# VH-VL binders against s5sc42: the designs that were tried, part 31

Target 1, 176 residues: s5sc42
Amino acid sequence: MTVDALSNADNQDLRDNFIANRFLSHEAKLLDQRRFTEWLDLLDDEIRYIVPLRLMALDFDREVRADSFHINDGKVNLKVRAKRSSVSSGWGETPPSRTLRLVGSVMTDRIDQEGVLEVESAVIIYRQRAAIGQGDVLAFRRTDWLRIDGGTVKLLKRVALLTDASLATPNLAIFL
Below, E stands for the ipSAE of ESMFold2; O stands for the ipSAE of OpenDDE; V2 stands for 0.75 times the mean of E and O plus 0.25 times the DockQ between their complexes.

## First folded at step 14 (VH-VL; framework fv_cixutumumab)

Design q5 (at its last look DockQ between E and O 0.64; V2 from the best seeds 0.00; counts 0 for: pae E 2.8 > 2)
Fold by ESMFold2, look of step 14:
Structure q5 (fold): chain C 176 residues (1-176), chain A 125 residues (1-125), chain B 108 residues (1-108)
Amino acid sequence: as target 1 above (176 residues)
Amino acid sequence: EVQLVQSGAEVKKPGSSVKVSCKASGYTFTSYTISWVRQAPGQGLEWMGGIIPIYDIENYAQKFQGRVTITADKSTSTAYMELSSLRSEDTAVYYCARDSGFYEGELSPYYMDVWGKGTTVTVSS
Amino acid sequence: SSELTQDPAVSVALGQTVRITCQGDSLRSYYATWYQQKPGQAPILVIYGKNNRPSGIPDRFSGSSSGNTASLTITGAQAEDEADYYCNSRDSSSDHLVFGGGTKLTVL
């Protein structure tokens, strides 16, 4: 096994991976700190934010159902969700969850659209919900498309595939 | 009793603008989206956009983006829809409706359970 | 394409069953909402979600969906059911709503 000198293609891959890791780490910090206004500034105006539904199946060869969604948001709907999460509202209010996001296994690829980087990652979110008394862990794979324009990086599209195929009640109160 | 009361009929010239009001009563105004739907003579219903008054967040159909402005006055429980650069094709009845808004989770329903009586806008030379 | 397609007209004999259909790609992902409109009146909500009726809507109205198609079924059609019917759904590619073109129901 050897490590050869980096080619021009290898150097681009290294730069792409650095950009992706930096962006995703910064985003995770903003979300954990509940800095939603700054997080919304990371989003491209044409963003699509997608969390497909997963169906519990007895058959081994059932597939993830990508055409049905827990969440299918553009920028308007993400602003609404951010406002609902941040605004202290009236009765039945759930205390804010403490979260810690770990983003890893980052792989990048250039696609046929100039200035767009496809990024695959694995994400683990620890969430402590004060009202329930126990923390839980959400784990999933995620694909992100980052638009790189003049040194500015924006999230253009996100698809998050939850590994937990069964949710007792669909209530995704945190951003994935 | 939940009610939406709209402003009266209007006659406008091409190139001008119109502002229709929708006054809500009998429910908590800030808890629901107000959607605007129009219907040209002999035609179907067309969603124009809506507003969530507690957040002051608007959502506009692509066809009307740049021509429509939807606002809400929480102190008077009144929503407004302003359509600019009017054309003869904008002749229609304009409805406001209380919309359930969006739900998180599986297969969120959208439904307008209370409608205003409509405001007729006529655009003619 | 985000369009919802409805047949422009259907007929039913008094007391018989009719199905009004609505087709579109977004209906693979979202339920249709159904509105009834009589001439000179605002629409009224008749079916929402999977198959929910608001209070005041008769039991003869029901909704169903399969694939990219949603249906409004009226069993035992009455003369007062003669109206235009519109389906409405979330557009699966945007944050917008979309209406079908409407179906005129004639009760014979």
Scores: ipSAE 0.417, ipTM 0.768, lowest interface PAE 2.8, mean pLDDT 83
Fold by OpenDDE, look of step 14:
Structure q5 (fold): chain C 176 residues (1-176), chain A 125 residues (1-125), chain B 108 residues (1-108)
Amino acid sequence: as target 1 above (176 residues)
Amino acid sequence: EVQLVQSGAEVKKPGSSVKVSCKASGYTFTSYTISWVRQAPGQGLEWMGGIIPIYDIENYAQKFQGRVTITADKSTSTAYMELSSLRSEDTAVYYCARDSGFYEGELSPYYMDVWGKGTTVTVSS
Amino acid sequence: SSELTQDPAVSVALGQTVRITCQGDSLRSYYATWYQQKPGQAPILVIYGKNNRPSGIPDRFSGSSSGNTASLTITGAQAEDEADYYCNSRDSSSDHLVFGGGTKLTVL
């Protein structure tokens, strides 16, 4: 990679990266604190939340299928998931998982769609399911599309690709 | 026995509103979604929207957004569908149906396994 | 928004096999749900998921999918199978449900 490729960022790029990092960090905090109502407010009304299913394949490029998903939800489904998570009754994980989300490797790019910022990031989530014991680690890369409208930033679209293809749990039970 | 009992036929004038009720019995009302589907005479099925009673979350088809209101009374296990600004084109049989609802994790299809008998709504001047 | 398309009408001879097909982009991601409707009656769920039949639905009804298509197959059609059949799925780009236009099955 050339130095020019790494150093050609202008002030807008710096601002975009700052906005993206702040947004995603804040989102992570909300989710870790189970502040789901506030999290939902970060979502655009046209949100599309996608977690593809990674399959074992001989060709690495064939592991991700366009027709197979763990999650492919709009805002209504996300509201449902949020409610389930907030209610510790028979609908949610019991006990609810405690999570720590780390977001890094954030890169931003303006796309052809006006007012939309494309954001690539890597995420690690530590999830503690029990009061005592070793927790689980979820690692994934994701691409987010943020709608920037005036002074408001909303999550318009998210595609999160789990690194571990062996995740066979029927319920992800957490937001990525 | 799982049943959905709908209110009786309605005759309405254009511009008015109609509210159809759907009383559920034989199952836990809050465990399922209620969907509303209509069928104009000689036409196909058209999904209007649904409600998740336990969470009071509604979902409306784009075509009816702003004109339809779906509610649920958990105390009476009754869902309601109100359609306003009625037109002649709204003349149809309106069905409520028990919907499998939204699922977490693996993608599961929506299915409606129990249907009401339908409510005929006639809009005429 | 996604659409589901069906042939408006198909015919099958008594005792023969017929396949009713539904096509749409949503079917790439979601299973089709199939409903049977007879005149003057509410729809009846006949197939959902990969190939699930509710209680009371004869085993001659089966479901399959391929690419952006889903099919309802009746193996050994009976006279009582004459009805309208509708496919249904979740819209791949929204949380909405969508129905096909319906297929009228005539048993000859």
Scores: ipSAE 0.479, ipTM 0.807, lowest interface PAE 1.4, mean pLDDT 90
ESMFold2 (binder alone), look of step 14: mean pLDDT 89; pTM 0.926

## First folded at step 15 (VH-VL; framework fv_cixutumumab)

Design k1 (at its last look DockQ between E and O 0.46; V2 from the best seeds 0.00; counts 0 for: pae O 2.005 > 2)
Fold by OpenDDE, look of step 15:
Structure k1 (fold): chain C 176 residues (1-176), chain A 125 residues (1-125), chain B 108 residues (1-108)
Amino acid sequence: as target 1 above (176 residues)
Amino acid sequence: EVQLVQSGAEVKKPGSSVKVSCKASGYTFTSYTISWVRQAPGQGLEWMGGIIPIYDIENYAQKFQGRVTITADKSTSTAYMELSSLRSEDTAVYYCARDSGWYEGELSPYYMDVWGKGTTVTVSS
Amino acid sequence: SSELTQDPAVSVALGQTVRITCQGDSLRSYYATWYQQKPGQAPILVIYGQNNRPSGIPDRFSGSSSGNTASLTITGAQAEDEADYYCNSRDSDSDHLVFGGGTKLTVL
């Protein structure tokens, strides 16, 4: 990495990073507060939400397959999951888990697609399933694509890659 | 016996709207989705959209977005498809089908295992 | 938007084996569902998932997949198998459902 690569940040870069941090922080807050209706409003109609499956491989570069996913959802799928999470009956967690999401290491980059900001971040989610006991920690890197259009910011695409190859939790019933 | 009973044939003028009903019986209505598929004369099957009755979540094909409305009445186990601004090209047999999917996961196989007999909609001036 | 493509027509001799193929990018991620339709009738589910048959569907019907293709195979075609066959899958980009153009099977 060159010094120029690190020091050439201009006003646009600062604005982009500010927008990204504010957006992702707000998103995290909504999810932690189980404000799913409002969270869904942050999503673009063409949203693609992807959680790849990490495989144990001898070569690090072979750990992620393009055809294997924990989740690969569009808007409708996400609505369904949001509804399930909002209800206390048979399809949702009872009681629902409590979460704290920390988003950091945010880096932004303008890509060739007009009006789209690529955002890389690291995320830690603390999840408490019971009233008493040790909670679970999920750690992952995430790449988000934010659509900036008409003064609005929407999540267009998300790829979250879990650090752990195997889920220690029974299910991935939370949004990453 | 699991079955879907659809409303009768419709003849409509261009610019009008049509609402087709699909009454489900023989199974738990809220355990499946309902999809709507049409077929123009001599043409193939075309998916229009679907609804997840338990959550009142609908999904529409892009082609029909803004012109089709799919609803479900859980109390009567009946799904509805309303198509507005009818054109001659909308002349077709419209099917409702029981859909196994919940739009929830990729691991579950998707299928439409029970079909209505179809509703013929004719749009002519 | 993903599309599924099928040959418009195929033929098979009575008692012989025929394969109807569906092709599309969505098939890389999702299994194809197959429907049989005879004139004046609603479609009937014949194969879903990797190779699942609903009750009432003869065991001569089977499904397979490879790459971006899915196939319906009829081993020992019968006269009553003459029909239109449609493949169906989820769209990989929108989660919409999409049908192939259909294949007319003629039994000779």
Scores: ipSAE 0.387, ipTM 0.779, lowest interface PAE 2.0, mean pLDDT 90
Fold by ESMFold2, look of step 15:
Structure k1 (fold): chain C 176 residues (1-176), chain A 125 residues (1-125), chain B 108 residues (1-108)
Amino acid sequence: as target 1 above (176 residues)
Amino acid sequence: EVQLVQSGAEVKKPGSSVKVSCKASGYTFTSYTISWVRQAPGQGLEWMGGIIPIYDIENYAQKFQGRVTITADKSTSTAYMELSSLRSEDTAVYYCARDSGWYEGELSPYYMDVWGKGTTVTVSS
Amino acid sequence: SSELTQDPAVSVALGQTVRITCQGDSLRSYYATWYQQKPGQAPILVIYGQNNRPSGIPDRFSGSSSGNTASLTITGAQAEDEADYYCNSRDSDSDHLVFGGGTKLTVL
């Protein structure tokens, strides 16, 4: 690789990557700490949160046309999912899973939609289900679209492609 | 017996608002959602939105966003739909319906198994 | 787009079989729900899920789906089946529900 000098495009990519890493790291911390109200504030009101069933490759040149989904949520359905997690922590209910998220391999691109950053990442989630004391690992790739508006960053769209369906039974405690 | 009892017919002037009530009985109010559906004269059914009373989470069709407010009073098992800035085009029968709706899973059916009898709202200039 | 399209009118001879169709991209992902509405009455649920009939709906009503199309089939149509029929589904592009435009069934 050549390291003579960074172009203006290279500097933009560095800034974009910093923004994406900071956003995704902050999100992961909120989710691991079960701070769902703050997490919902990171979501654009027009969010699409998608985990396709039976897809091994993403199809971003069309509106999602999967025959079925593990998850296909907008903001209303994500609020419901977050509220369910909050309610399930009461007496006599299954304790919530504890998670640790590692987000890495972050790649960013500007796309043909103003103010939107396309972000690819690899994600590892360690999950310990407190009721049974057993831990497992979810590893997958996802694509995020971040809307950047006046210094605020919101998650506009997420597509998580799970290739290991035996470990992809999400509940509200496991946001991907 | 599951029942949804709606408030009576309303005649309203353009620019005003209307609030329709829907009192539920015969089931646990917080275990289901309430959807609102309207039907203009000679027209089809149009979903306006709904509410999940246990969470106080509303969901509004884009066409009505900003003009409709759907609320629920858990203590009286009553849902309300308020439509503001009324126009003659809002003349319709307004239905409430119990909705199995917000269930986790991509194949979960959405269905309205119990309907109110409807509330006729006439917007007369 | 998540629009649901129905033919505005369909006729069937008394005692014959009729299919009422509903088309839209959302039906590739979500079941259609079917409602019957007679003049001056609230809609009633006829079919939900794959092919579930609520209590009180005759077994001559059935539902099916393939691709982007859902169908309501009435076998041995009776005069009382004359009504408007609406399909309804989750919109695959939002958290919203959408109705088809309705089909007026005439029993001849």
Scores: ipSAE 0.599, ipTM 0.833, lowest interface PAE 1.6, mean pLDDT 84
ESMFold2 (binder alone), look of step 15: mean pLDDT 89; pTM 0.929

Design k2 (at its last look DockQ between E and O 0.47; V2 from the best seeds 0.00; counts 0 for: pae E 2.4 > 2)
Fold by ESMFold2, look of step 15:
Structure k2 (fold): chain C 176 residues (1-176), chain A 125 residues (1-125), chain B 108 residues (1-108)
Amino acid sequence: as target 1 above (176 residues)
Amino acid sequence: EVQLVQSGAEVKKPGSSVKVSCKASGYTFTSYTISWVRQAPGQGLEWMGGIIPIYDIENYAQKFQGRVTITADKSTSTAYMELSSLRSEDTAVYYCARDSGWYEGTLSPYYMDVWGKGTTVTVSS
Amino acid sequence: SSELTQDPAVSVALGQTVRITCQGDSLRSYYATWYQQKPGQAPILVIYGQNNRPSGIPDRFSGSSSGNTASLTITGAQAEDEADYYCNSRDSDSDHLVFGGGTKLTVL
């Protein structure tokens, strides 16, 4: 492909992909550096942040909704989760986990909602708990909806679908 | 014994503001959310919002966004709800309640297990 | 958006069983909480979660849920059960709470 051969549709696709890659890379850096106040500024006020539960077919004695969520947060609940993460994880002065996020396989699509870009990506998070030792890896597919308004880009919605249906740690203390 | 003691009844003119207090005792104030619920005469319960005192994070129902301010004073274990630009339809009993929300998992219900007696606010010309 | 719908009024004969229902899309994802309110009094918590009773609530009160519907059941209704009953749940589309409109229970 040459610059002279690009159509208007090709240019839009390139621009959309650039915007998505820059946004997601910047977000990952903020989260890895625990810059939660700046991360919250990337969120649209009407954000929906969703991590669906994956349930086995056989129900327990406790009733569990088939379409229940592991996480279903708006901006207020994300602020709470960010505050919990920025304060000591508990009474034992436990240092927070170190993370490194790799975001890739970024694909973009314009949808019928004006100014909204649908973005699919694959995410790998390496997490090392405070002690020196072998960390763990979280891998998942993620769909993001980015609102582009004037010169700003905000995260409007996120759905993260974990590849491990049985979580190694049932309390997700990190943002996906 | 866990108690929530609310301030006394108020009579207000349209366009003014009211601030209702809710003093908590008998438990660790920062361990629970304080929610505010109102009830107009002959009407049902309406959630207005709440505050998580340990984080100083408030949550407001859409209907009241911009008119309500909820605060907490951790040193006195007291929450406050201020409603501005009062109208006659704001005449109601205002309750505070201890709420377990934001501390439980996805499937756990939010529940208000201790309620104040309510504060009657009357808005009339 | 998600709303919680309750029948405005229900009656039951003394000693009989009654169900008070609460319906809404949010109940597919979240349990309902139930409150009892008698005239001139603050509400009290009756049922939370699937079927948990706070201390002091008689065991004739129970809760259940299926699909988008939650129910409060009173087995062997007594005169003192006459009250308004409200369901409450997390809104599945926001970080807000929502109450049903309330059900007035009359014990005949």
Scores: ipSAE 0.491, ipTM 0.795, lowest interface PAE 2.4, mean pLDDT 84
Fold by OpenDDE, look of step 15:
Structure k2 (fold): chain C 176 residues (1-176), chain A 125 residues (1-125), chain B 108 residues (1-108)
Amino acid sequence: as target 1 above (176 residues)
Amino acid sequence: EVQLVQSGAEVKKPGSSVKVSCKASGYTFTSYTISWVRQAPGQGLEWMGGIIPIYDIENYAQKFQGRVTITADKSTSTAYMELSSLRSEDTAVYYCARDSGWYEGTLSPYYMDVWGKGTTVTVSS
Amino acid sequence: SSELTQDPAVSVALGQTVRITCQGDSLRSYYATWYQQKPGQAPILVIYGQNNRPSGIPDRFSGSSSGNTASLTITGAQAEDEADYYCNSRDSDSDHLVFGGGTKLTVL
């Protein structure tokens, strides 16, 4: 890697990285505190939330398919998931899981689309269920697209790629 | 028997509003969504929107955004579709249907397996 | 937004096999749902998911998919199968639903 690639950041880059870190940290806090109504307000109306399915393949580059997903949701489905998570009975987890989200390795880049910031990050989620003992850990890399418009920042698109090919947990009932 | 019973035919003037009802019976109302689909004379099916009654979450086609309102009354197992600012082009048969969509997520099989008989709405001056 | 396209009309001889095809980008991500509609009647669900058939639908109806296409196949067409057939899917970019333009099937 060249020195220029690492050291050519300007004031805009610093601001972008600051915005991204603050946004994602705030988001993580909301989710950990189960403040789903407020979390939904962070989402753009055109939100696309994607968790690809990682397949076993000899070729590493072929293990992620464009047509295979754990999740591929828009705003309406995300609202449904949020409502489910907010209830103590029925379709929600009973009792609900406790989570701690750590977001790191945040890198930002302006793309050709005006007003959109591309953000890469690594995420660890610790999840403690009702059962006693050690909780579960979810690890994944994430690419987010943030819409910056009129002083407002919204999540426009998210692609979260789970590091593990198989989910050790019975279901993915938490937001990544 | 699972069925959806819709309100009767409507004749409306341009600029007015129409509200069609759809009463569900024979199943748990909150276990499914309700979608609204219309069909103009000699034309194809057009999805207008839907509602998830258990969560009071509605979804509208972009074409009808701001002009259509879909509601549900869980106490009576009845869904409603209100269309405002009616035009002659809104003349159509309006169907309600039991919809498997959105409730379980986008990856679950999607279908509308039970349909009302339709409500004819005629918009004429 | 995405759209689904269908041939406006197809014909099949009695007892023969016919395939009605639906095409659209959303079909790369979602299965098509198929409906049959006869004049003056509400649509009837005939196929959903990969190849699921509701109760009451004859086994001569089947569904398949490939790439950005989905197909409804009637193996051994009967006179009563003459109808309009609509494909339906989710929009890949939204949570909206979309219908194809419909295919009029004539049984000869």
Scores: ipSAE 0.588, ipTM 0.832, lowest interface PAE 1.1, mean pLDDT 90
ESMFold2 (binder alone), look of step 15: mean pLDDT 89; pTM 0.923

Design k3 (at its last look DockQ between E and O 0.43; V2 from the best seeds 0.00; counts 0 for: pae E 2.5 > 2)
Fold by OpenDDE, look of step 15:
Structure k3 (fold): chain C 176 residues (1-176), chain A 125 residues (1-125), chain B 108 residues (1-108)
Amino acid sequence: as target 1 above (176 residues)
Amino acid sequence: EVQLVQSGAEVKKPGSSVKVSCKASGYTFTSYTISWVRQAPGQGLEWMGGIIPIYDIENYAQKFQGRVTITADKSTSTAYMELSSLRSEDTAVYYCARDSGWYEGYLSPYYMDVWGKGTTVTVSS
Amino acid sequence: SSELTQDPAVSVALGQTVRITCQGDSLRSYYATWYQQKPGQAPILVIYGQNNRPSGIPDRFSGSSSGNTASLTITGAQAEDEADYYCNSRDSDSDHLVFGGGTKLTVL
């Protein structure tokens, strides 16, 4: 990597990175606090939420299939998931899992699509279940596309690639 | 027996609104979604939208966004479809159908396994 | 939005096998659902998911998929199979539902 590649950040780059970090940090807070109604308001109406299936392969480049997903949801499906999570907590059958989301390694890039910011990040989610014991950790890299329009920022698309190939069912019950 | 009973035929003027009802019976209303599909004379099937009654979540086709309203009354197990600003092109048979819906997400098979008999809506001057 | 395309009409001789094909980008991600419709009647579900038949649908109906295509196969076509057949799928971009244009099957 060249020094020029690392030092070419201008004022717009700084602003973009600031916006991205603030947005994703705020999002993480909402989710950790189970403020799902407000979280849904952060989503663009054309949101696409994708978690690709990672396969064990000899070749690293073949681990991710373009046609296989754990999750491939639009706005309606995300609303359903949010409602389910809210209802399950309301019935008190099981205390909801407590989560802590850490978003880091945030990098922004301008793409050809006007008004859209591409954001890469690394995410760690610590989840403590109702049971006594050590919580579990979910780690993944994420690519987000943020739509900036009229002074508002919305999540337009998210692709979260789990580091672990094996995914337990409970991990699908939380937003990544 | 699982069935969907729709309201009767409607004749409407251009610019008016129509509201079609669909009463479900023989199953748990909140365990499925309801979709609305129309078919113009001699034409194919066209999805208009649907509703998940248990969560009061609706989904509309882009073509009808802003002009169609889908609602559900859980107490009566009845779904409604209201279409406003009617045009001659809206002349069609309107079907409600029991939809497997969006409950299980990406991996769940999708199907409409029970259909109403349809409601004919005629829009004419 | 993605579209599903079907041949408008196909024919099959009595007792022979016919395949009705649906094509669209959404089929790369989602299974097709197939409906049969006869004149003056509501559609009837015949195939969904990976070759699933509802109760009451004869076993001569089967479903398959490949790439961006899905197919409904009738093995040993009967006279009563003459109808319009529609494929249906979820839109990969919007989660809207989309129908194919329909295929009129004539049994000769």
Scores: ipSAE 0.608, ipTM 0.836, lowest interface PAE 1.0, mean pLDDT 90
Fold by ESMFold2, look of step 15:
Structure k3 (fold): chain C 176 residues (1-176), chain A 125 residues (1-125), chain B 108 residues (1-108)
Amino acid sequence: as target 1 above (176 residues)
Amino acid sequence: EVQLVQSGAEVKKPGSSVKVSCKASGYTFTSYTISWVRQAPGQGLEWMGGIIPIYDIENYAQKFQGRVTITADKSTSTAYMELSSLRSEDTAVYYCARDSGWYEGYLSPYYMDVWGKGTTVTVSS
Amino acid sequence: SSELTQDPAVSVALGQTVRITCQGDSLRSYYATWYQQKPGQAPILVIYGQNNRPSGIPDRFSGSSSGNTASLTITGAQAEDEADYYCNSRDSDSDHLVFGGGTKLTVL
């Protein structure tokens, strides 16, 4: 079987996949290293960050209706979460979890919005609490929309679907 | 007694700016959000934005993005709202309110349980 | 959309029950907060969350929600209940808050 030269469409697909892999790998590293200010710089100002609610694990929150979200954040709310995660002094001090994010099975598609790349991936997060122990694993699929503008790449939207209903709690402690 | 005391009425020309103050007392200033709400004559309430003083994080309604600046001075327990490039449509009463939202996270209730008396801003040529 | 819609006016006979409604897509995800405003005064909070009343709000005020609609119910309406009522909610498509247009309640 002969190896054919890549078409222009094949080259675009390769560039798109490279862009997505590089972006998601860099993001994962920032989050694992708890470099939240740099992580926030990856976010589009109009970001929507969504983790849907699963009904079988319902536990009514103060103001949240049963059919709402675990997380439905824009950039302001993500800044608040990042700031809370950064500060440990004085209040209920808990050593931060050690995490290792593996992002793979990356597939990209150009969608009907110019300059936006749709990215599907599989994510595994190994989390170890500071206490001695085995830790736990979060595994899920997510869809990301990346805005590409003049060589700059930003996360415009994320939808992460947790596969473990026991972790479908309000105020999930880590970024997905 | 929890109170929010606002600065006095102002008369401004189109194209200028106004800065309204809101001094809090009777509670821990950094434990609550301060929201700003305006009401034009004969019209309803309109949320302009707010600030979480403990984090110094602002949130602005899209309509006012680029024209409004909300700040907080933790040392004086005072919040400020500055609106620039004033138009006649900006004539309104401007309220500050203590808000329970955002400092507790994404699922916290949003309710404004203490309001200032309002600051009348009149924009006329 | 993210807007909240209220009827501009509603009337109730003294001592009767009235519902003031608020509709919008955001109310599918978030409960409404309700404010009362009398002429020349700042708003006051009357209902938040599912059906919580602040101290000083009479028990004739209650809140409810279903689908994309929230309601403020006043049972046994009194003359002092005559006011404008505003619903307020988190916008489901942003980190912003949104108010309804307000409902003027007239007690006959």
Scores: ipSAE 0.459, ipTM 0.781, lowest interface PAE 2.5, mean pLDDT 84
ESMFold2 (binder alone), look of step 15: mean pLDDT 89; pTM 0.930

